VHH binders against q9y6x5. Designs and how they scored, part 142

Target 1, 379 residues: q9y6x5
Amino acid sequence: LPPKLLLVSFDGFRADYLKNYEFPHLQNFIKEGVLVEHVKNVFITKTFPNHYSIVTGLYEESHGIVANSMYDAVTKKHFSDSNDKDPFWWNEAVPIWVTNQLQENRSSAAAMWPGTDVPIHDTISSYFMNYNSSVSFEERLNNITMWLNNSNPPVTFATLYWEEPDASGHKYGPEDKENMSRVLKKIDDLIGDLVQRLKMLGLWENLNVIITSDHGMTQCSQDRLINLDSCIDHSYYTLIDLSPVAAILPKINRTEVYNKLKNCSPHMNVYLKEDIPNRFYYQHNDRIQPIILVADEGWTIVLNESSQKLGDHGYDNSLPSMHPFLAAHGPAFHKGYKHSTINIVDIYPMMCHILGLKPHPNNGTFGHTKCLLVDQWCI

## First folded at step 7 (VHH)

Design w13 (framework vhh_7uia_1)
Fold by ESMFold2-Fast, scan of step 7:
Structure w13 (fold): chain B 379 residues (1-379), chain A 123 residues (1-123)
Amino acid sequence: as target 1 above (379 residues)
Amino acid sequence: QLQLVETGGGLVKPGGSLRLSCVVSGFTFSSYAMAWVRQAPGKELEWVSSISGSGGSTYYEDSVKGRFTISTDNAKNTLYLQMSSLKPEDTAVYYCARAEYKHGSEYEPFDYWGQGTQVTVSS
């Protein structure tokens, strides 16, 4: 029978939460599996970019989902998370569920992972749910396990996405121990639900399960705001994305806009596109705007307004607060192994190996994850 | 107090049909997955079928697929199991159960159970 993999994301699960809160169900999962203590995500550290990097193994400049809000200067199209079903935005890469369906006579299943309700290269996930935040974790899990157990051709790759702890991280901030403790306990219970359901259905022993996340969370404050309207009149530019990475499309001379912005705040860096640091791998795409503003950790860019966000992400990917973790269990993985770090783009070639798929060219390095796998040597 | 009360069991001939009902009280019914679990004489508990809290997803043990249908009426806080093409092997006490886990507890596949209803399939 072909190998099977379930990829689960809890949005905004900062790696350091594992050290500061109790996770009995997740700890039981890890005891007989593997843990990567932190995962270095891609810049910008946002939901859509990083979820697409996990399933393509590509930096954002290469897969084309460069932010949660985008503008393409060549086609004049606008993207936001409220209208993300245009295949145009997703077609610069081939996600693993498409490869799984095209290279092998196999099916894919998806419970709301970003991009799975969109036909990409004329291929949509064999089974999928349209994104709806009101649908319970239980309903998502029930659909995924039904499809894993009752499909022809067999479902060999399945994804499951959940919005917490990101939503509560934004609302309360990661330093609110009382509220975050309650939220994280509920997530641990959902992990318990997942394991129990797989055992009940006879799937647990033969299924590879990865639990991961796209980014972390950092504390924000009303005392840490950058007001763009104090720097430049809005008539000089179009704002494509605001915070914590602002994407600026000039309506006048680019140099003039840059000069108005470059010394406006000591708590943000202003880059012409060609001057964006190479380490970000955030430069070579038409959807990256001519001027990018990058706020310092915990600072929020605003337009003559207060911000109600007590937590946020999108910041520099070198920040440990932006890093998620990865835990995995199943026949492909060692038992009781702990690894310090991988890059988020390394997940894709590892998953291709587990499924027996030929990966598309990607930015990941298989060698970084080989020590997690029973069929590999740590050389 | 949380209660699950099963009704609808009885004696039926092979090939016959029967409908089990489970009325729940003391919790928000639509927030939990619900299940039917059976125990045949001298055998261990066997999971039969589960349904999500929304009613949108259903699951069945292989031996009952195509013969049994699980459903809910959330307005009435009622779980149903419609059984058709009944076989002698389906003879068991059928339990309505709530699927739940608790943070920091031992692994609990079902945390609340009804008292059960007897189904007997024979001549």
Scores: ipSAE 0.000, ipTM 0.112, lowest interface PAE 21.0, mean pLDDT 87

Design w14 (framework vhh_7uia_1)
Fold by ESMFold2-Fast, scan of step 7:
Structure w14 (fold): chain B 379 residues (1-379), chain A 123 residues (1-123)
Amino acid sequence: as target 1 above (379 residues)
Amino acid sequence: QLQLVETGGGLVKPGGSLRLSCVVSGFTFSSYAMAWVRQAPGKELEWVSSISGSGGSTYYEDSVKGRFTISTDNAKNTLYLQMSSLKPEDTAVYYCARAEWKYSGEYSPFDYWGQGTQVTVSS
């Protein structure tokens, strides 16, 4: 009987929410499984980059999804939205569902995980759903469980993506305890529904389940805005991405654009591409623009307008507010074990081990996650 | 050069329907996400709906789900908002905006806005 894994993402689930709110269903899941309290994600701390890092084990400069909005200087292509089906953007890496389908005669299934609706190296997830926010968690879960039980070749790797608490984190900000309490309680109820459905269908005892997220959330304010239009005219550059990491493509001499921006605000750092800090691992890709602006935590870069956003992410990946968590349950995992920190790129080689797949070269370290697994020596 | 022009607003009774249109010129329409944003009297700006450049992915604010439908006609460079089961609370100036696409549907700030069209739901 081949091992099976379901990977679930709740977008924007900041790690310290676990300390500030009650999660009875998640706590029951963890009691019989494992918890990693902090996952250090990759820079930039955005949805598409980090979701692709989870399934490839690579830094953004290596897998090529370097932002949610991208421009490739060599081919002159623009990545403009989440429904962009051009394999060009995704082909710099091999995600785990592709490896799962190609190394053995196995199927993959996906409820809206980024990239699963794109043929990557001529291989698309065996079963998938196009992103649509109107599709309920229950419908996504119904499809995933149907595919896990009723597929030939068998589905051994499945993913499920849910856009909360990110959407509400942006709208209300993470410090709005009343609204965030309601949203997080609903998520905990969805986790309860997930566990109940898997038990009802006879999947629970033999399925490995990972619940994680791509990033956290920090509080923003109308009092913390950086107006680019006060420093530089639009005629001097093309804006590829805006906030909180601005990607600037100069239309004139790069040094002149840099000089106009470098003293614009005390609340952002302005980098020429070659000066981007090595610790970000965000330099060696044609989709990283010649000038990158990085706002300080809680600051929003704007174009002569106010921001509706009360919460945001994308900031420095050393910030605890940007970190998600990881919880897991199943035959591969210890019961009742808590671990402090792993890197988000470490998830990929761990998942390959659980599924019996040979990992592609990656930036993760299996040793960081082996203590979570019953078949490894480290307790 | 770049222009967004909203039309289709007006006075409608509760339970009625309206279709808003936004005609776009000056950029490659199918390459950008588009959004409808509204501002009710005495209130702040509220995101209503977003659509990806291809038209294949949509996002809706919870208060309008099941009542409003966003769509595009890329051949006409036109964004639509079909509004049904209108409520007095939907009374607002509706703006067409060019947007950044992401799965959460939360966009801010916008780089280009239309002039707005008034929708009034009253009997």
Scores: ipSAE 0.024, ipTM 0.497, lowest interface PAE 7.0, mean pLDDT 88

Design w15 (framework vhh_7uia_1)
Fold by ESMFold2-Fast, scan of step 7:
Structure w15 (fold): chain B 379 residues (1-379), chain A 123 residues (1-123)
Amino acid sequence: as target 1 above (379 residues)
Amino acid sequence: QLQLVETGGGLVKPGGSLRLSCVVSGFTFSSYAMAWVRQAPGKELEWVSSISGSGGSTYYEDSVKGRFTISTDNAKNTLYLQMSSLKPEDTAVYYCARAEFTYGSDWQPFDYWGQGTQVTVSS
């Protein structure tokens, strides 16, 4: 029987939500599985970049999805809509579903994971759903479980994406105890439904399940705004991405634009591309713009104070508020084991090991995750 | 020059329906995500819904799911918001906006806005 893996993402699930709210269903899942308390994601700490890092094991400068909004200066292409995506944007890496389908001649299934509806290196997920936020978690789960049981070649890798608690984190902010409590209880109930469905279908005992997220969330405020218009006129640059990491394409001399921006706010760092800190691994790609602005945690870059959020992410990946968690259950995983921290790029080589796939070159380190696995010697 | 022009607002009773439209000029409509954002009297801006340039991906604020439908007609460079089962709390000025990339619930800044159209739901 080939090993099977279901990878589930709850967008924007900050790691410390686990300590501040009760999750009876998730806690039962963890009790008989493993928990990684913090996952250090890649910079920038946004949805598309981190979801692609999970399935490729690569930093953003290497896999090419460097933001949710991108411009490629060499080809003059714009990426500002996931459903109008050109394979060009995704072809700088090979995601695990492509490797799964080509290396083992097995099928992959996807309920709305970013990139799964795009032919990457001429290979698209065997089964997939186009993104539509109105489609219920139950419908996504029903399709995934149907494909896991009723496919030839067999589905051995499946993904499931859900947009909460990110939506509510943005709307209410993570410090809104009442609204976040309601949302997180609903998510826990969905985890309960997931486990129950897998048990009813006879999948639970033989399926490896990973529950994780792409990033966390931090509180924003009307008192913490950086008004870009107060420091530089729109005629000097093209704005590729705004907040909390602004991507600036100069229309005039780069040094002149940099000089206008560098003293704009004490709550923002301004970098020429070559001066971006090495620890971010965010420099070596044509889609990274000549000037990058990085807001301090909880600060929002705005144009005339418009489009303000109560919660946001995208900030420095060293911040604990930006970290998700990882929980897993199944025949590959120990029972009742807790681990402190892994890097988000480490998930890919671990998943390749579980599925018996040879990983493409990647930035992850298998040694960081081996203590989670029953077939590995841990020290 | 970029222009977004909203129409279709008005006065309706609770439970009623309205269709808002936004005609876009000055950019390739199908290359950008589009959004509806509203502002109720004395309140802050609230994102309502977004749609991909192809129309294949749609996103809704929880309070409007099942009641509002966003759509596009790329041949007419027009964005629509079909509103049904309207409530007094839906009373607001509705703005059409060009969105940066929106996926899932990732709240993105809006770089161009229309003038707005008033929707009033009252008995």
Scores: ipSAE 0.012, ipTM 0.486, lowest interface PAE 8.0, mean pLDDT 88

Design w16 (framework vhh_7uia_1)
Fold by ESMFold2-Fast, scan of step 7:
Structure w16 (fold): chain B 379 residues (1-379), chain A 123 residues (1-123)
Amino acid sequence: as target 1 above (379 residues)
Amino acid sequence: QLQLVETGGGLVKPGGSLRLSCVVSGFTFSSYAMAWVRQAPGKELEWVSSISGSGGSTYYEDSVKGRFTISTDNAKNTLYLQMSSLKPEDTAVYYCAKAEYKYSGTWEPFDYWGQGTQVTVSS
């Protein structure tokens, strides 16, 4: 009694990795569960924005986490530290753990999921860990499973976040088969550990588990750099975010800054805020800057320097390289079902349905996930 | 003081259309998300639709998607709900509500509500 859900994210797990590497533990998980081969994420395809979209069902312009580095023109506040715990940044939406806790007799637990160590609308996850990248997967798993078994009110929604394969994807690039093979094998072993731990604790049969990610990864190169200093002098603007989506706050006339940028490189698109393509759903928020630069896939925007990153993300969300996957197992899910694509914003209303929660206003469509669920008709 | 006043309700036949209006005063309309919430006789409050304070993002309950349209006229401080293809199950008192926080796209928490306007869909 009531249904329980554990949501797990492996940051930067590109969907195509499933085709090019062996995942025996993940494949065993999928065999008795469901797989969505591609999840179309939100723009920009960055960690904080997409993790918040998963748990709110909202586009970035609506939930307010529009980048990993932000500036709010109305309040003059800056967000550029992953440890920034000002609720201001997170208060434009209500994440699922807050809604879960506002229902009678329910708790939430969190191991490092972005936003869970911040009070949002005066509500913080019942159990949480302050973000610290040095904390092992094993310690995060120990805390989550302890809270799932030893809490009153019962923990019905739990989250677990892990930084790999994103960190290694940046360091080695997704085309480094030798290093990525080693990293992805370790991820698969962690999935095996997760399943074994849940079985040993008697949680496995009655717990719904979702394994997903926020974005993919694309190969970068020192041969694919856009030097912003060759386009415009830094005295004309304040740089809010750099690569691969640059957020430009003009210090002079906006049109003059735009004209200096618009034809500078054939490998980036330059948008006035009102001209950002509608399909990005990235326009209606004060934290989106007056001029946005969007680099082409695999191109890095730099300030007269080389880049050490061999892989990156943040690019156009229509690119398959930016897409993660979703796998799930538990009493709510069919067994052995494969689905081609969903939108990342569809995860939230699906999770609300599983938990019996009334979803807050969101951009997801429950119908897109019906085929995954045992209590629903497929069409 | 803050005030929300709904109008536009009435009796319509199934398949008909109505436009609800909510005139707001006492706050900067474009700074807060606004919502329509309904209550059918003997039932709990049901969220119907929201529009963000920045004015661009709209959200709908699944049962009304494609039939209802939420919009604002910021110059007139007015929120609208255009309802089409009305069904007997849409019969309810419709409330206009203001979100508590600036820059919120959420339907909860709400700090101010209107008095409601009755919509009845019958033959």
Scores: ipSAE 0.000, ipTM 0.237, lowest interface PAE 17.6, mean pLDDT 88

Design w17 (framework vhh_7uia_1)
Fold by ESMFold2-Fast, scan of step 7:
Structure w17 (fold): chain B 379 residues (1-379), chain A 123 residues (1-123)
Amino acid sequence: as target 1 above (379 residues)
Amino acid sequence: QLQLVETGGGLVKPGGSLRLSCVVSGFTFSSYAMAWVRQAPGKELEWVSSISGSGGSTYYEDSVKGRFTISTDNAKNTLYLQMSSLKPEDTAVYYCARAEYISGSYWEPFDYWGQGTQVTVSS
């Protein structure tokens, strides 16, 4: 019987929340498993890009989901008007559920993970739920556990996605102690429900479970706005994505647009595509626009207006506020081990190792996660 | 200054209908996607419906499909949610929200919300 793995994501769970709030259920999970305190995500630090990086082990320039709003210059397609179900956007990489189904006679199951309700390379997750935010965590969990317990071929890889604490992080901001305390307590209770359900069904002892997230959250303010309309008229460019990373498609000469933007704000960096810092690994894809604007942490790019957004993400991936954590439990993992940092692209080769899959070429380094695993030597 | 003002909430019996309105000012309405988001007592924010800035694309959460209709009047800068066959589980505060993008039924990041309007479905 092959090993089994359940990958769980709580969207926008900033690593630093673990230090500032009580998580009794998550702490019990960690006590008998492993904790990675910071996961360095990929740039840009947004939901679709980072969720796809977790399951492919690739930087955004390589897997093609480079933002939550995209334009492909070669095909002239836009990803923002219900195009998230078009396989075109997802076909530049092979996610782990596809590899799991194709290398062996195995099944995959998915509850809402980005991309799992899309056929990718003509392969869709064996069991899946069409994305619907109103479906409760309990219903998602019931479906996943039913598929893990009663499937032929057996489900060996399963995913579970939950939208919080991201939605509340945006509305209230991460510094709103009262509202964030309420939201995070609910998430901890959901983790308790997850563990209890797996134990009741006899799955807990033999299942590898990873709990992670795609990014963190930083505090925004109406006092930290960059008005793009004060720098350049909208007639000179098409806006593909706005904040905190603006994707600019020039309607005139690129150099002229760049010159209008480059000194617009002391709180924003302006890059020609070829000048984007190498450390971002955000350059070699047709969906990355000719000019990219990167706001400083906590600054919001606007078009001659205010913003009520009190929290945001998408910022520089070197910022600790943008980092999620990773916790794991199961037969593949040590008990009571704490690790400082891994890269989010390292999760994919680790998961392939646990499942006995041959990974596709990827940007992760297996050596970074070996200390988490019982079958590896940590030097 | 941005302003979103919701009206039309209230108490209604199961099977009843309500129309929510959201009047928008301070930005170019047709340049943004607009959404309705609700929060039931003690629960998380739940996306209900979205409409593109052009008005050409509409999206609905599965539990409201066929019962709710989202629409815009761009000349009036007004977003509507026509709610029919209301159920007790539709009881929530309904927020008008501005979105930078939409992607079908996926939960969207919103950068501006109204103050909300209470919808209560009970006998």
Scores: ipSAE 0.000, ipTM 0.342, lowest interface PAE 14.4, mean pLDDT 88

Design w18 (framework vhh_7uia_1)
Fold by ESMFold2-Fast, scan of step 7:
Structure w18 (fold): chain B 379 residues (1-379), chain A 123 residues (1-123)
Amino acid sequence: as target 1 above (379 residues)
Amino acid sequence: QLQLVETGGGLVKPGGSLRLSCVVSGFTFSSYAMAWVRQAPGKELEWVSSISGSGGSTYYEDSVKGRFTISTDNAKNTLYLQMSSLKPEDTAVYYCARAEYRTPGEWSPFDYWGQGTQVTVSS
């Protein structure tokens, strides 16, 4: 029986939520599995970049999904919704479902993980759902479990994406304990439903399950706005991405644009591309713009208007508020083991090991995840 | 000239249906994501729904899931919002908006807005 893995993402699940709210179903999952308390995600701490880093093991500069909004200076293409299914944007890396399908006579299944509805290197997930936020968690789970039980060649890698708690984190902010408590309790119930469904279908004992997320969430405020229009006139630049990391394409001399921005606010850092801190691993890609602005935690960059967001993400990846967690259960994983921190790029080589796949060159370190695995010695 | 022109609003009874239309001019419609955003009297702007320029990806606010359907006709440069099972809480001015960004979440940045169309749900 080939090894099987289900990778589940709850978008925007901040690691600290585990300490501030009750998760009886998730805690039962962890008690019989493993917990990584913090996952250090990649910069920028946004949905598309981090979801693609999980499945490629690459920093954003290497896999090419460098933001949720992008411009490629070489080809002059814009990453807008009409270009989201253009393979051009996704072809700088090989995600694990493609490797799974090409190295072995195996299938992959996907319920809405970013990139899975796109043919990447002429390969699309064997089973997939086009993104539609109206599709319930139960319908996504029903499709995934049907494909895991009834596929030939067998589905050995499956992914499941859910938009919460990110959507509610943006709407209410993470400090709204009443609304966030309600949302997080619903997520815990979904985790209970997931485990129950897998047990009823006879999948639970032979399936490795990873529950993780792409980033956290921090509180924003109308008192913490950076008005970019007070710094520089629109005639000097094209705005590729706004907040909390602004991507600036100069229409005039780059040095002149930089000089107008560099001292505009004490609550943002302004970088020429070559001066972006090495620790971000956010420099070597044509889709990274000549000037990047990085707002301080909880500050929102705006264009002469107020922001409606009460929570946001995208900030410095060293911030604990930006970190998700990882929990896992299954035959590959120890029971009752807690680990402090891994890098989000470490998930990919670990998953390749579990599935018996040869990983593509990547930025992860298998040694960082060894202690989670029963077949590894972790000294 | 960039223009977004909303039509199709009106008075409807609870449980009724309306179809909103937004005709777009002055840019390549299929190159941008489009959204519907509403504002109830005395309340803040609330994002309702977004659609990719290709029409392949749709996003909805939780309170409208299963009741509203967003769609595009690229040949007519028109964005639609089919609203069913309307509630008094859906009473608002509905704005068509152009988004530059594809995002799985509800708060994609919008760079151009229409003038709005009034929807009133009342018995």
Scores: ipSAE 0.011, ipTM 0.472, lowest interface PAE 9.6, mean pLDDT 89

Design w19 (framework vhh_7uia_1)
Fold by ESMFold2-Fast, scan of step 7:
Structure w19 (fold): chain B 379 residues (1-379), chain A 123 residues (1-123)
Amino acid sequence: as target 1 above (379 residues)
Amino acid sequence: QLQLVETGGGLVKPGGSLRLSCVVSGFTFSSYAMAWVRQAPGKELEWVSSISGSGGSTYYEDSVKGRFTISTDNAKNTLYLQMSSLKPEDTAVYYCARAEYQYPSGWEPFDYWGQGTQVTVSS
């Protein structure tokens, strides 16, 4: 019957955590599977953008989820983590669960992955949970495994999202060894629970499982703040997104706003939209505002408020601190293989190959992931 | 249809405290960010403080930080500004305002304003 894939994300799992902490359950998973040590994510290195890039294989400028906070000047619509259910924001791309349901007569299942509780191109995940951060990992896992075993048409693609270690990374900062050790040990235990549950239900031997993340985490400080109100008066602009990438919509001449901002802090870069570095692939979308401010690693942009965050992400995607990892196990994957680096957009065409789906045009390169797969060669 | 009604202004001595209230009607209070904006005699409008629709995020102008506290009571559809350690420089008409976006960018864009309430700090 058709191949099955479970895609699991632990939000904010920095690749370097694997080298600095012990993960006995994850190491057992990797021993009989594959590890990609670094995944180069897309810019901005934020949750909604990168989760959508994983399932579309597209840069943010192409899939349209360009930040965690967005504004559309034509429709006057706004997007945020508390206002993310309008299909308008998600319909510039086709995520893999939609392709899975439309190309093959198959079902998809989702536990909390961003976008899965929204109809996209009039198609919603066959089984899903409305987003609620209070729902336990165990309940998410119980629903996913029930749907994988008891669905008609069969569930062939399933997603599971967990908010840690991102929430603790923000609260404590990634350099807090005591608190991060406790959090990461808990995550490793959840990975152990996942494997045990799949084995008990007879799913383990025939299911492909990918464990990955959307971004890393870097240390922030009250000593590294950029007060935007010291740079420019609120009467000159509308703020669409703040930190560490600020999205500025000018109320006056764009050049005048740019001139007020460009020399305000040595710890942020100020770009007119057309001057945003090409390597970011963050320019060709109307949701990207006319002026973008990019803070240096570990610096926080604020409006007359001290930041409560001791860790953050969203910074330049060339920074190793922003990179997650990818581990995978299952009949499609080699056993005991370690790979150095892939791009986060490469995950989508790999998953399409595993599921036997024709990928939509995308920014990923299938060749980058061939060495992970038993039915492929690295050439 | 839509109304924002401020109360609680008055005369207060330096170092004193006042609580401003803004009762809103005609819209779902928790769906909008709300702000306090003031205007001192002969000066331009100055943004003072903002609160998200959920009440979870608050922002303050530097000169009032640590002295003023913004809060909401969703059951009463009321926005508050608790002002402490008042200075003569805080003398202004205080306006309650509704923000168009989920995250307010200071004093604009605001699409609805109250009538204002006068705060005078004098001996």
Scores: ipSAE 0.000, ipTM 0.110, lowest interface PAE 21.0, mean pLDDT 88

